# Designs tried in a protein design chat: VHH binders against Protein AAR2 homolog. Part 8

Target 1, 357 residues: Protein AAR2 homolog, of Caenorhabditis elegans (q09305)
Amino acid sequence: MGGALPPEIVDYMYRNGAFLLFLGFPQASEFGIDYKSWKTGEKFMGLKMIPPGVHFVYCSIKSAPRIGFFHNFKAGEILVKKWNTESETFEDEEVPTDQISEKKRQLKNMDSSLAPYPYENYRSWYGLTDFITADTVERIHPILGRITSQAELVSLETEFMENAEKEHKDSHFRNRVDRENPVRTRFTDQHGLPIMKIREGYEIRFQDIPPLTVSQNRVGIEYSDRLYRLLRALGGDWKQLLAEMQIAFVCFLQGQVFEGFEQWKRIIHLMSCCPNSLGSEKELFMSFIRVLFFQLKECPTDFFVDIVSRDNFLTTTLSMLFANVRDSAHAGDDLKKKTAQFKQYLTNQFKWDFNCD

## First folded at step 1 (VHH)

Design d07 (framework vhh_8dlx_2)
Fold by ESMFold2-Fast, scan of step 1:
Structure d07 (fold): chain B 357 residues (1-357), chain A 121 residues (1-121)
Amino acid sequence: as target 1 above (357 residues)
Amino acid sequence: EVQLVESGGGVVQPGRSLRLSCAASGFTFSDYAMHWVRQAPGKGLEWIGNIYDSGSTFYNPSLKSLVTISRDDSTNTLYLQMNSLRAEDTAIYYCARGTDYSEYYYGMDVWGKGTLVTVSS
């Protein structure tokens, strides 16, 4: 059967799938789960038959940026979210324990208002998320439970005013100006623009990976020390690094989150510049190639031309990866074979040229 | 068109052996890694093992001593030999074509419809 899950799997998922109730969401608005989105109908109240595991839910009203969340669904789980029209976002609706049985009865009456999970795309979704676990989501997901494509920013001045009101502190600081630059204050940058930061609780809690400058990177650069420090920060669990790569990619592709794109690039660049660790971290590099293969396979071809390929990042960085693996005295035959096959796939699928020094 | 058709399922007694076949058509079978995956009643998908285009095999460690995967490129056929069958081996068995060397179903772009194996007295 090409492209679809077997009927027996679909039947099982219908009987054992999870439910998402998304109450009060406007009609004719974008709603999506995983790799598929659509415009909501008048009777839309949520989803049924969600496969157990990690999923990404997102939505957008006509003039608002996309917002979403990751959730690890358990078999038969009922997750309830309520749309708040004033704040133009969703929030968790507490389901009291005495109302769980009532909600289950309501699900039977609401079946026609629940859209089925798009099973034809589940294989593609699993390939994008197979390293993500409930622990990964807990570690990375914003504390306030939602991911926004437009960062929730607050000025330092606004944060100071909010804190000063609670603490009854002197506001004398508001009138201070940099003596050498009159437009620079404690609340404005060197250009006179407000200093902005991500509002507390809204930040995606990615690992700190140094910013990259792809145009300055060349074959022969060695970052294994950075990789080892990162793996130590993750408790030695290399699978969590790939899980983070997958979360960053989904945030970028489905969530339209700029920081996700930047973190995804930083991880690819780091992995491409570690020739001395190709033997000691064999399982990590083998799995990295599989993760990246599936991410690139699932993107529309025009996506690379219009966004990803314009900065020449992938062709330049992956050329370094391919040369490092090819020339390694420490990489095993299996990693060399897998990497060569990946290079051939990209050359054939996207017409990319990796024979650049 | 690209198709995979499983056969050989049925009812078998505990302790016996069974061989499943998967007939491939519509593509160059010898160029692809092939996989076996099963789903027991009320459970998720479980990867059994694969066989690469080179003939090299890799198995789920929990099943390694109980199964053998082989292929016949001249007849475009994939095989799963199962020995010492137990009640917990009752499942729908699927063959699938691999797009890479992944042991997970996400790397599988073509699936058969499955064949039911019931292990009971």
Scores: ipSAE 0.000, ipTM 0.210, lowest interface PAE 16.9, mean pLDDT 78

Design d08 (framework vhh_8dlx_2)
Fold by ESMFold2-Fast, scan of step 1:
Structure d08 (fold): chain B 357 residues (1-357), chain A 121 residues (1-121)
Amino acid sequence: as target 1 above (357 residues)
Amino acid sequence: EVQLVESGGGVVQPGRSLRLSCAASGFTVSSNYMHWVRQAPGKGLEWIGNIYSGGSTFYNPSLKSLVTISRDDSTNTLYLQMNSLRAEDTAIYYCAKEPYDFWSGSDFDYWGKGTLVTVSS
């Protein structure tokens, strides 16, 4: 009984498991993969038996903001990260093809220092990430290879100075700034605060979706043109839109990344305001409801009640979705039935009211 | 036909223990994500806990020290063990099955009709 894994999982672990070496990470610090995190011991050097596919790894020292990354593991892959104590972040270490066999021999000597992947949560994780592919990670992941829960911000002035130094133009920068009039409108907002942006290479490369807009008539909102434009930007691959929704959700829930929460909401709002595309994009909308179902199912019961429903976002936005599908002349009976069942599920599980006054 | 039948409720005195059963038919409990939920008179549903196919259990933090969820795969039955019962535990207790995949069936979560537990002297 307890501790025994099903034989099929054990076979999978032996045949297809990948490895993560996370070298030099401080003991008694938070380390996590997917749904599970723990405090590292003195011997901790990484993970073994990682199932092929996408995973999210994260860590934190001394209650600092979480830092993490997505990686699509291949069967038998060895991924190496090294912790840098001075910068308090991790760095990649390449494993040359001619050294892979030697690294596998070294792993046998490290086995007692490698924690096994927590398979008890894998089905839940798969449900949150089944649209994410290697192409999704390559498209969205920050160029510098890490996601941080606190945005890495830089002022426009600092960015300008750094660029000028890199180009050996410090004297030109100084002379140009000294001649600028008014200088404050260039580097500061109307309130005199520095204009900030995410540092180059640190941004999560989400699609540009317009911010949530409050309309004078919510029932009359129609964003199908915006959806079609977005799908064209994704090469016509609607699965990449849902994959991005899944990345955004994991960034928010596991990575504690505010921008992930904002992108997740923007996608839900867009999908809820497209009555004219419910027929032409049937598979997308059916799959969207499935993705959202798994996302809401995996959240603690009180989490979304206290955070999302307090902002009235999900109840308001999903009320629009439910009304649009119910009243559609274009939606098939299958989509109407699944949407009605989903509405009933949310009403029963979270006690949400989707009827407007 | 998928069916869940709760049993084991009744009148119990404060401080006593009680074990509820949920007999499943039409599907296998060990292959599904199963929950216990309760509803006190005049109140909404309160989640008690769940058990995964692999046997891992998760509980409502306010109830974790007072309840244990288990199953018997040979009899296809889910159990809820409750200790140190209080008047506040008076409720109708339900077992529920979550769909493994949202698209797997036409019906959502399967619920039993519930079993009433009354804690009084």
Scores: ipSAE 0.005, ipTM 0.161, lowest interface PAE 10.5, mean pLDDT 78

Design d09 (framework vhh_8dlx_2)
Fold by ESMFold2-Fast, scan of step 1:
Structure d09 (fold): chain B 357 residues (1-357), chain A 122 residues (1-122)
Amino acid sequence: as target 1 above (357 residues)
Amino acid sequence: EVQLVESGGGVVQPGRSLRLSCAASGFTFSNYAMHWVRQAPGKGLEWIGNIDYSGSTFYNPSLKSLVTISRDDSTNTLYLQMNSLRAEDTAIYYCARGGEYDLWTGYDFDYWGKGTLVTVSS
């Protein structure tokens, strides 16, 4: 309901937009792309006029958990997904290269069955995703090609038993010693509950960032070494760290994926505890604050009261960021100014207090 | 009514510089942050950068060394200076107004111009 996109952009998207065919998806079911979702009509067969670039598609039938995927659409691309009613998930359907032109002609005859991309939300979507690239999606996306809102979990014991069975079959005659020395693995936590993990191939392949612990609140916290290790793991490309932050946020906000929320918090905490990097990584920190600003701006105010701020995480963590930037001898005036403006925005918008009383 | 009109586009040889202008009307120009956004053929929208009401600029890191954004509040005009143009800079360039409450304004656009085409070819 904001102002409409200029006609020239709409005309450009009409000429260069991509298509998503989502065949066999049930009517009156949730379907969404990026910032908007709706209930499907009887004739729904997919989307048209999708802007080139990375998008997040998601769906749900009845009370089932949301499932979705990221895809980098090329101009004029035709992506085909087929809904499987038995498994209640989607499957890829390949369009042979020599049939693309015929498929495009068929799409013109299906125009009334294709919903247009919601361009009114594209500015907001771009602000949430501008660091995400095709390489980001390839690196992070689950191997099985879908993101589920409820983690597909397996017990550590079940996984061990399945893997041990496979290894025994594969190497029975090659590795006799392994059979004579059985390995004992701990399958329960300190409370006697089974240790659970995400089933292989279903995990979102986020970077390994240490989980939040009580040590996060100690005085003199300095994690620049952790940041540098993470940047090395990303090939020295700091933009990929912000791209991962954006993937995590979209997975959390649109995908309803809890692991996305956890990774998003881990990245924010890491960035808030690196005073020694504020000068050398100036562009990263400037862009980090911008990314976080747009993420927080797009959430409903009540959402932060009920979920994000319930553990006082953002106020505690961002107070560390603000103090570190303010007190830095190495941070430039531009970073200090933008950080102070961001602090003021959060104080005014959410009534958060970042000062010790 | 709010109007944003881009000008200065055209065919330019590689390695040359070009300055685009955006004439604003229908609002108090000096109170708003302003943005440049481009769309190359076959590619998504790419935010170039912005300039806030105080003259402070913020750029897309991928383009920071290639572009400069400035404003003249006396003539209600926004400028985009582009240097060392390459074939990959061929795009429709859009002027956009930032939302009135957005301190970062890079992606919160409430009004856009019609765009001006820049073609970099030898």
Scores: ipSAE 0.000, ipTM 0.299, lowest interface PAE 11.9, mean pLDDT 79

Design d10 (framework vhh_8dlx_2)
Fold by ESMFold2-Fast, scan of step 1:
Structure d10 (fold): chain B 357 residues (1-357), chain A 122 residues (1-122)
Amino acid sequence: as target 1 above (357 residues)
Amino acid sequence: EVQLVESGGGVVQPGRSLRLSCAASGFTFSSYEMHWVRQAPGKGLEWIGNIYYSGSTFYNPSLKSLVTISRDDSTNTLYLQMNSLRAEDTAIYYCAKDLDYGGDSWYAFDIWGKGTLVTVSS
């Protein structure tokens, strides 16, 4: 009994599921959606029975870095992607509205070449993504329509020269050298290595949240002004902040994108340093704890040892959250109880110690 | 054994009101936050709102003016009051227990049974 979606929901998905055609993708290559990935067979042409809503699709050839995308599927939608072997990426193909009936007929003839969506994990996927909407995807997704696990980097010098030549600007600038350090220029670091940034159009368009300062024992920090500024940038919609947290986490865990991990940490740190907003933003904080609980359940144990626990990030940051909620005069009993239950879960499950001041 | 049994659905005319019930058993109802979730034909799951054990409520902003969630801890019953029903409110409605943080659950909600179908039609 425990854990299956009701048969009625499954029936609706069978009748109204979406399709993804992924044409020309190589055999014996990794292809995945949400929680499941597999190696493609000879006849693989895509997916069927995709539940309406947001999903993350990803693929990799010959152990190359993962490439993926988020898409909000509508009932009966037919999404077409074509693999380009030369560029080793996918391209969109639009299905004209007057050809939808013909495309549906073609899909019926291709049914044996379409893998079904893995329904057994859909409920878990919903819990990991329930704040993500079509608007969230449109706001955050890279302009070029794909998320790559290895950042597409370009040197500051190359970017500057491309822009300067396009704008017919003075190119003398490229030859300047730092007078104090001959190996340091405007475009190289203190070691003479090129300064790199993510190529335009490839960046995941996360909100600008201040980078984490390594803080292992800081209590008494107050960032409610930063939170309120961020909420204003999101049109006052706190659900979009949690949606971004969920996108960042999926990008890191499923997409293997390091910037997703950094944004996820920035959001957790911000939320843990806002004692003055615990009453006014009760719904946000209640939902934040729930989102984080589901995310921590999905993290491998090695993740806590090799990455998160090495920086003492989660134990230190969540100790601040727990102390702030416990000591708040304005948090209310609901938030205090939910936070205490979450702390107890983490203590029992991971043996973490949060009794640090 | 956690069991949630939804009832009160059926065919209803546009503009009318309807109250759904959810009878809870197998856990200490008064200790848990409860949720209402729906799935319209051909749509994904849509969260409607929740009620904390204190009685405080929070709603999906797009639905806030149209719904009210309440609970009766003496009868272990959760309610969803819907006003001004529209054709787009046609859906299967599920009640869900909030996650037990001590539990090793794989799912966002403890949703049980088939839900209750609401069809808004003239």
Scores: ipSAE 0.012, ipTM 0.442, lowest interface PAE 8.6, mean pLDDT 78

Design d11 (framework vhh_8dlx_2)
Fold by ESMFold2-Fast, scan of step 1:
Structure d11 (fold): chain B 357 residues (1-357), chain A 123 residues (1-123)
Amino acid sequence: as target 1 above (357 residues)
Amino acid sequence: EVQLVESGGGVVQPGRSLRLSCAASGFTFSDYWMHWVRQAPGKGLEWIGNIYHSGSTFYNPSLKSLVTISRDDSTNTLYLQMNSLRAEDTAIYYCARDLSEYIYDTSGPFDYWGKGTLVTVSS
C-alpha cells in the first residue's frame, strides 16, 4: 500500500466513514490517531473518513503528558469531544439522536477543517489491533473515558481522608481526623515513602497477571495453571488475551503509558512459561507469535535498543519460549516451524542472540 | 515489488452470484497461503477464508456455505466465489498474503494485501 487509495474506496469511506469533532483544541499542538500524529493547524476541528472499528486517539499541548482514548467507531458515526481550556483536557458532548441529520449537514460546511484519516498506515494499524473488539475496549478502558501517559496518583492517606469526609458529610471532619493524628505509618511503604494508588476511575482495567519476579529456580518453570485461570476469567476466549496484549502495546507505544509496557511484558512472560499448554492452546500460541512479530516490526530499531538492552527482558524471556517450543513433545510441526522462523527474523533484524548451550 | 490487485466488484442484486479475482505479482505465489478478508459498513475486518497451493482451504464457519475460495497458480490468481448474495454481504473485499509459508491461520495478520474491491448488494 504505497500509493493513494482508489477513488471508489475513497468515495465509499466518505459515505461510510466516521467523524470525530474535536472542538476548541489549541493550534500547534500534537494530535494523533492510531499510528500517526501531527501538529494541529489554525482551522483544525477534527477527523473525517475514519474506518469503522477500534481506533486510538491521543493529544498533547505544550509538551504536556499525552492523553487519549480508545473508541469503536460505527459507520457514519459522529463523535464529539470538546477541549476544556481550564482543565486542559477533553470532555464528551452528546449529540441528541434527533439532531444527527443537522450535524451531518454542518459537517459538509466544515470539510476543510477536518483532517482525513491516514489510510497509508491502516494496514499497520490492523496488524497491531486485529484482536481488539468493542467488548475489549469496554472491559479495559478507564471509567472516566481517558488514558493518561502519567498516572493520576493519589496517596492512600488522601484517599482515606476524602472517603471519610464524604461518608460523614462533614466539611470539618478532615480537620478533626488530622488533629487526632491517625496512625501515619499505615500510609507509608517499607522505605517510608507514601503509598500511592491510581485515582479511582483513571485506572486501565487490565487483568491481574502476577508480577515479573526473578526466580531462583529456573528449572521446570511451568505457568499453564496461571494461563488457564486467566483464560477462565476471560470467559474462555483466548482471543481476548491477545486483544489485551494489543491494548497494552498501543497504550505503551502511542499513549506513552508505562503500565501498558508492564502489562505487555507480563503477558509475554506468562506465554513464554507454559510448555504444558503448547498442544492444547496451539491456536493461541500461533497467533501470539504473529501479534508479537507485528509489534516488534512496527517499532523503530533504535527505540528497542534503548529499552530492550537496558532490561534484557525480550532476549531472556523469548529464549525461554524458543527452548520450550523446540523441546516440546506436544507442540506440532507448524508451531515449531513458525517459532523457528520468528527466532531467525529477530536474530537477523535486531541482532539478538537467543542461543543457549 | 509485491503487489496484490483485486477485481470483479460492483453492484449485484440479492440472490445472485459474484466471483472476485486477485492478481498477485512480485513473489512466488505457490509458496504462500492466501486469504480473503472483508470490511462491511459498521463492522471491523472479517476473515473469510484461506487456501494453500495444495488446494487445502479453511473457512469462517459463518460463511462456509456461501463462499468458495480457489486459486490458479499458473496465472498467479486467487478467486472468491460468492453465492446467494445478501444485503449484509455489502463490503470492501481484500486479498492478502499470509505472513508464514505453509501455515494456515484463521485470524492472523498479513504481510501484504491489496487495496480492495467494493461489492454492493442492492435491489
Scores: ipSAE 0.000, ipTM 0.261, lowest interface PAE 13.2, mean pLDDT 78

Design d12 (framework vhh_8dlx_2)
Fold by ESMFold2-Fast, scan of step 1:
Structure d12 (fold): chain B 357 residues (1-357), chain A 123 residues (1-123)
Amino acid sequence: as target 1 above (357 residues)
Amino acid sequence: EVQLVESGGGVVQPGRSLRLSCAASGFTFSSYAMHWVRQAPGKGLEWIGNIYESGSTFYNPSLKSLVTISRDDSTNTLYLQMNSLRAEDTAIYYCARGYEDSSGWYYYGMDVWGKGTLVTVSS
């Protein structure tokens, strides 16, 4: 924002904004929503004046990993979370329908204990999340209802053995299976290293997208078939692909979830390697560039210098995107213009070089 | 040629409803945020609200309960539904395309405007 909000906006948000009660959360601990985090005071019991729409809430105590959740708030909604000091996480608390009016009366008495939503970056937040819907959150959010920055990892072998041991109810099952079964080769990659995955229920339920590949030969690089399969898996709704890109980015930027960064890169790589679909999926590609523009605009400069900008993924992959759009017989003038403007923006802001042959 | 053409204005009685349309041509309509703006006689421009390419809407708080913005990307048409019209809603109504800047791309500004359609609320 550029100073104090107009009184009309403040009044509207007070009357129509949502509430988050976050009960029992320790004082002097990190709590955040969207762009802002702060250290909680002794009176902290939650948030007021939350704009309707999707938001990301997160917290951490001491040196513990950040945990959070996405929620699509409705006007006037009251969401209740309760902190569990033993497990160091939050749990949902149901508000019975016949007690909603009582809760609303209590909120008026708790006003001084509720922090107002920080509006100074709301426009930027909206630009990062405008494709995310309640359906997106339901599809992607972990079954356990929380996103953890350092989710527990298990090997495929360990998962198989735990499931097999549970099935057989046998304390010696692991020793028996390991000796008798050549299935062990299914649990290691081509380098003999364990294949790792996030423990069931903790995983963010992203779409399966082909792993990133480093290729020196661009002849025959075309992933339109993979894009079409992905869109089919999303019911033909290309907006859900961009919504997933936005979820992945927020998970990484605010949630400190590295799996979000990996999924974000996979989506960008896929979109950059589809020259044959630039005409048929014009709307998707136009909106993809806008989404990516806002994401890169909101990243700290140091983020890209340290992680991404040095002879790395974004410069290589976006060079492919820019060349594919420029050289396309299928891409219309509007897509070519938007892509060229985006390239100019990146060159000016990050000093990235996209003129490699 | 990029063009926006509003329609549906006219004289309407207080308390009635009215739906305005905006036909877009010359650009990929589904990929742009769209805005509605009005100007009452002798007053400045008043922003009504917008709808992003995602379908998400953001309204002027003073008008939110009275208006609904929607879009039909299959027909390149933007709509403004107005309910419980008042004499103070008398204005020229404009649709506008979300901003596109040579130094960057911003969908919260406006770069292409229609000619406007007059709505007169009178008994």
Scores: ipSAE 0.000, ipTM 0.427, lowest interface PAE 11.6, mean pLDDT 79

Design d13 (framework vhh_8dlx_2)
Fold by ESMFold2-Fast, scan of step 1:
Structure d13 (fold): chain B 357 residues (1-357), chain A 124 residues (1-124)
Amino acid sequence: as target 1 above (357 residues)
Amino acid sequence: EVQLVESGGGVVQPGRSLRLSCAASGFTFDDYGMHWVRQAPGKGLEWIGNIYYSGSTFYNPSLKSLVTISRDDSTNTLYLQMNSLRAEDTAIYYCAKDTPYYEFWSGDSYFDYWGKGTLVTVSS
């Protein structure tokens, strides 16, 4: 237990914490929640004392890629997942409301098979996820209920044929469509390779943010209009943008999901290229710096050397952010001060150089 | 210099409501969680609850139905709303600043700064 949490909070979580039953999961396999992962013992059946709020659960068998899910736990909730060895995935099992009291009694008999939530890291986890809500998870989580580290890909041709057969039971359908739209039904790229896409229902439903574009001189980069369009798509709720940034980061760091890394970078780049909105969106930019600070604080030093530092993305992009805030006529003194403190933290902690002309 | 100044205490009749305030200065208020703690005469400290920098709250289960903690980051002020006051609620009420978030895993104390307290007396 971490010393920063009052005993009364720990006692409250013991009595009001949530349960995760993860039934039939193989012994000596990876299981994790939030900050901690371990190899399962022969008696492992799940977790107890899970704090209310969002958590990320993940697992891996030696022959399978890491898979996981986000769930917003309610106080006293019992969530049941069953492992299917043949499909190498988990399945939901809902507890009927009239059986909840009986299920709670059964949990007492399983207490020794339930690992306690790792409270030592809870505050750090909360700082990585405090903008994420149940609405965020519902919006972004894959329809099929799992996030996989390996992309579930399907060829464009296979998807087209599956959709055509599903929609129409006409044996002439494909011939008619191909004759009408022969140029439009291209299934290979410029190199003659099949065009691949993420299979329907497997995609993490992130907002559409344009791919990264970096000019050599940074002259003329202004994306405030893109930011405003994105905020409108989120119902004007800037907190949902930061919540998406947090989901993308967790998918990347704990889930080992490449799409999460790409979305995280797209959000950081967008936020770093909006000099004209620094005054009007002050609250968003202040909170963005806080979110990014906690995310970078949690990254191991070797992570930046091996993964993050390879394309120099953070040093290049944050140099733009720092220059934009420093030189802004619209950014208030509080944002300028917090941004300068953040720059100093990164310089001291990671030895990064942000003095690019 | 970190300063926490509680106010709003005094004599209140049983069954009434009372709102306490805590004015904070000397640190970036919206970056830290805040706590309310009380000490009845001749008793130990009792944790009332906290509010994280995000606005999320956690309460002592014995007090959950009787209190509400809130914050106003624009005025650097923490609040404690108390309802249905009882003689047992007579105590000195303290606000406390949470330890820096980045020190959590190092085995930190729960709070690094306290106010001097405000006395609430529940008496007819």
Scores: ipSAE 0.000, ipTM 0.218, lowest interface PAE 12.6, mean pLDDT 78

Design d14 (framework vhh_8dlx_2)
Fold by ESMFold2-Fast, scan of step 1:
Structure d14 (fold): chain B 357 residues (1-357), chain A 118 residues (1-118)
Amino acid sequence: as target 1 above (357 residues)
Amino acid sequence: EVQLVESGGGVVQPGRSLRLSCAASGFTFSSYSMHWVRQAPGKGLEWIGNIYYSGDTFYNPSLKSLVTISRDDSTNTLYLQMNSLRAEDTAIYYCARHEWGLSGFDYWGKGTLVTVSS
C-alpha cells in the first residue's frame, strides 16, 4: 500500500527518532536498515528518524559479503560509526554526553545528507523483533562489534601457530606436542580437509544448544531438561529465548548468516521436543507459536521453497510439535487449540503435510 | 491527560455479532498502534489483535476469522467487530495504546464487559 505518512507522524519521528552517522562510507555501495537497502549517494552520511528500539544495520561494498550490527536505539540517540577504507569495515566512535547538544546542532546542518528511516516497513520489523532488548543484543552480539554474512574462519593449525607465538615470550615452558599423533592428523578431518572454526571475537554468542537430531522413531524424545537448563542460563527469563530466536532469524534473513539459520533450527527443534514442559511453560509455548507465525508469514513462499523446505526440516520438526501438543496430558485446551489453528494455517498457506512423519 | 474509553459491551445472545468502540483522547491517535485485549472470568489476559498507525492489522490466529479491528483517525476511535459470539467470549474487553518502539502497552482503558448468555 505504502501511502504517504501524515505530517504529525513525520514530526513525531523527527523529534523522537534516533540518528546514525555512518561517516566515510563509499558512494554507490549497498546500505540497509531492517527491511530496506539501497545504493548510497555521494552525499550519504547516515540515517535520521530511527524509531526507538532494536534495529539491524548492514552494508556491503562492491560484491563483498554483508556486514552489519544490531543496536537498541534510544529516543534522540546519536550513534556514530566510521568506515575504514583499508580494513573495509566500520569502527565505533563514542559521543560524550556533554557534547550531545553540539552534535545535534551539527546534525541539523547535515540534514540533507541523512536518509530517513524507511517507516513503511516498521510494523513488519516490530513483529519480528518485539522480544529483543538491549540486554539481548549485549549478550549475543560479537565482541568485535560486527556480524558478517561470510564467517571469518581460522584453521586449528593456524590457531595453534598464533597461540604458540603469543606464548613465545615464555621460554621456560613451551607447549608439548603429542608425538604419537602426527600434526596433520590433529588438524585435519576424516577426509583430510583442515578443521575450521570461527575466529575468536567474530562469533555470534548464541546459547549452546545441542545439534539437531532427526529420527523416524520419535518415541521417547524428551528435551524438557535441556529447556529448563537453558532457561536457567537465561536467568529464568523465557522471553530471552524467544529474543534469541528472533535475532537468529534476522541474522539469517537480513544478514545472510548461516549460523543464524542453524541456531533458529536448533531452537525450533528444542521447543518441538518438550512434551513434559507444555503445562509449566505455557506462556513460552504460546508466545513461541506467535513468533514463528510472524516469521513464516512475513517471508515470501519462494524463500522457503529454496532453503527451508530443502531438507523437510520444518515439516518434520513441526509434526513433532503438533503431535506432542495434541497428545499431551500436560498441555491445556488453550494451547492445544492455538497449536491446531497454527497447524491449519500452515497447511492452508504452504500446503505442508504434517501427518506423513 | 491520555484517556482510552471502551464502550459497546453488554449482554448478547450466542451466535450474534457485536461491535466495541474505544474513544481516544489526549494524544495524537493516528501516530500509535492500538490493541484489543480481553480477560475472561478466572483467566489471564488474551491478546486479540492490533492495528498499526498504517491501518495494517495482525490478529491472534485463534480469533482471526471471528474478529475485525479497524480505526477512524478522524474521530480518534478504535473498533472491534466480533462475529458468531460464544459463551467463551464472555470477558472484559480492553483497548490499549502501544508505545512507539517498545514491547508493551503504556495506557489501557478500564474495559467494557461483554456477557454472552442465553
Scores: ipSAE 0.000, ipTM 0.139, lowest interface PAE 17.7, mean pLDDT 78

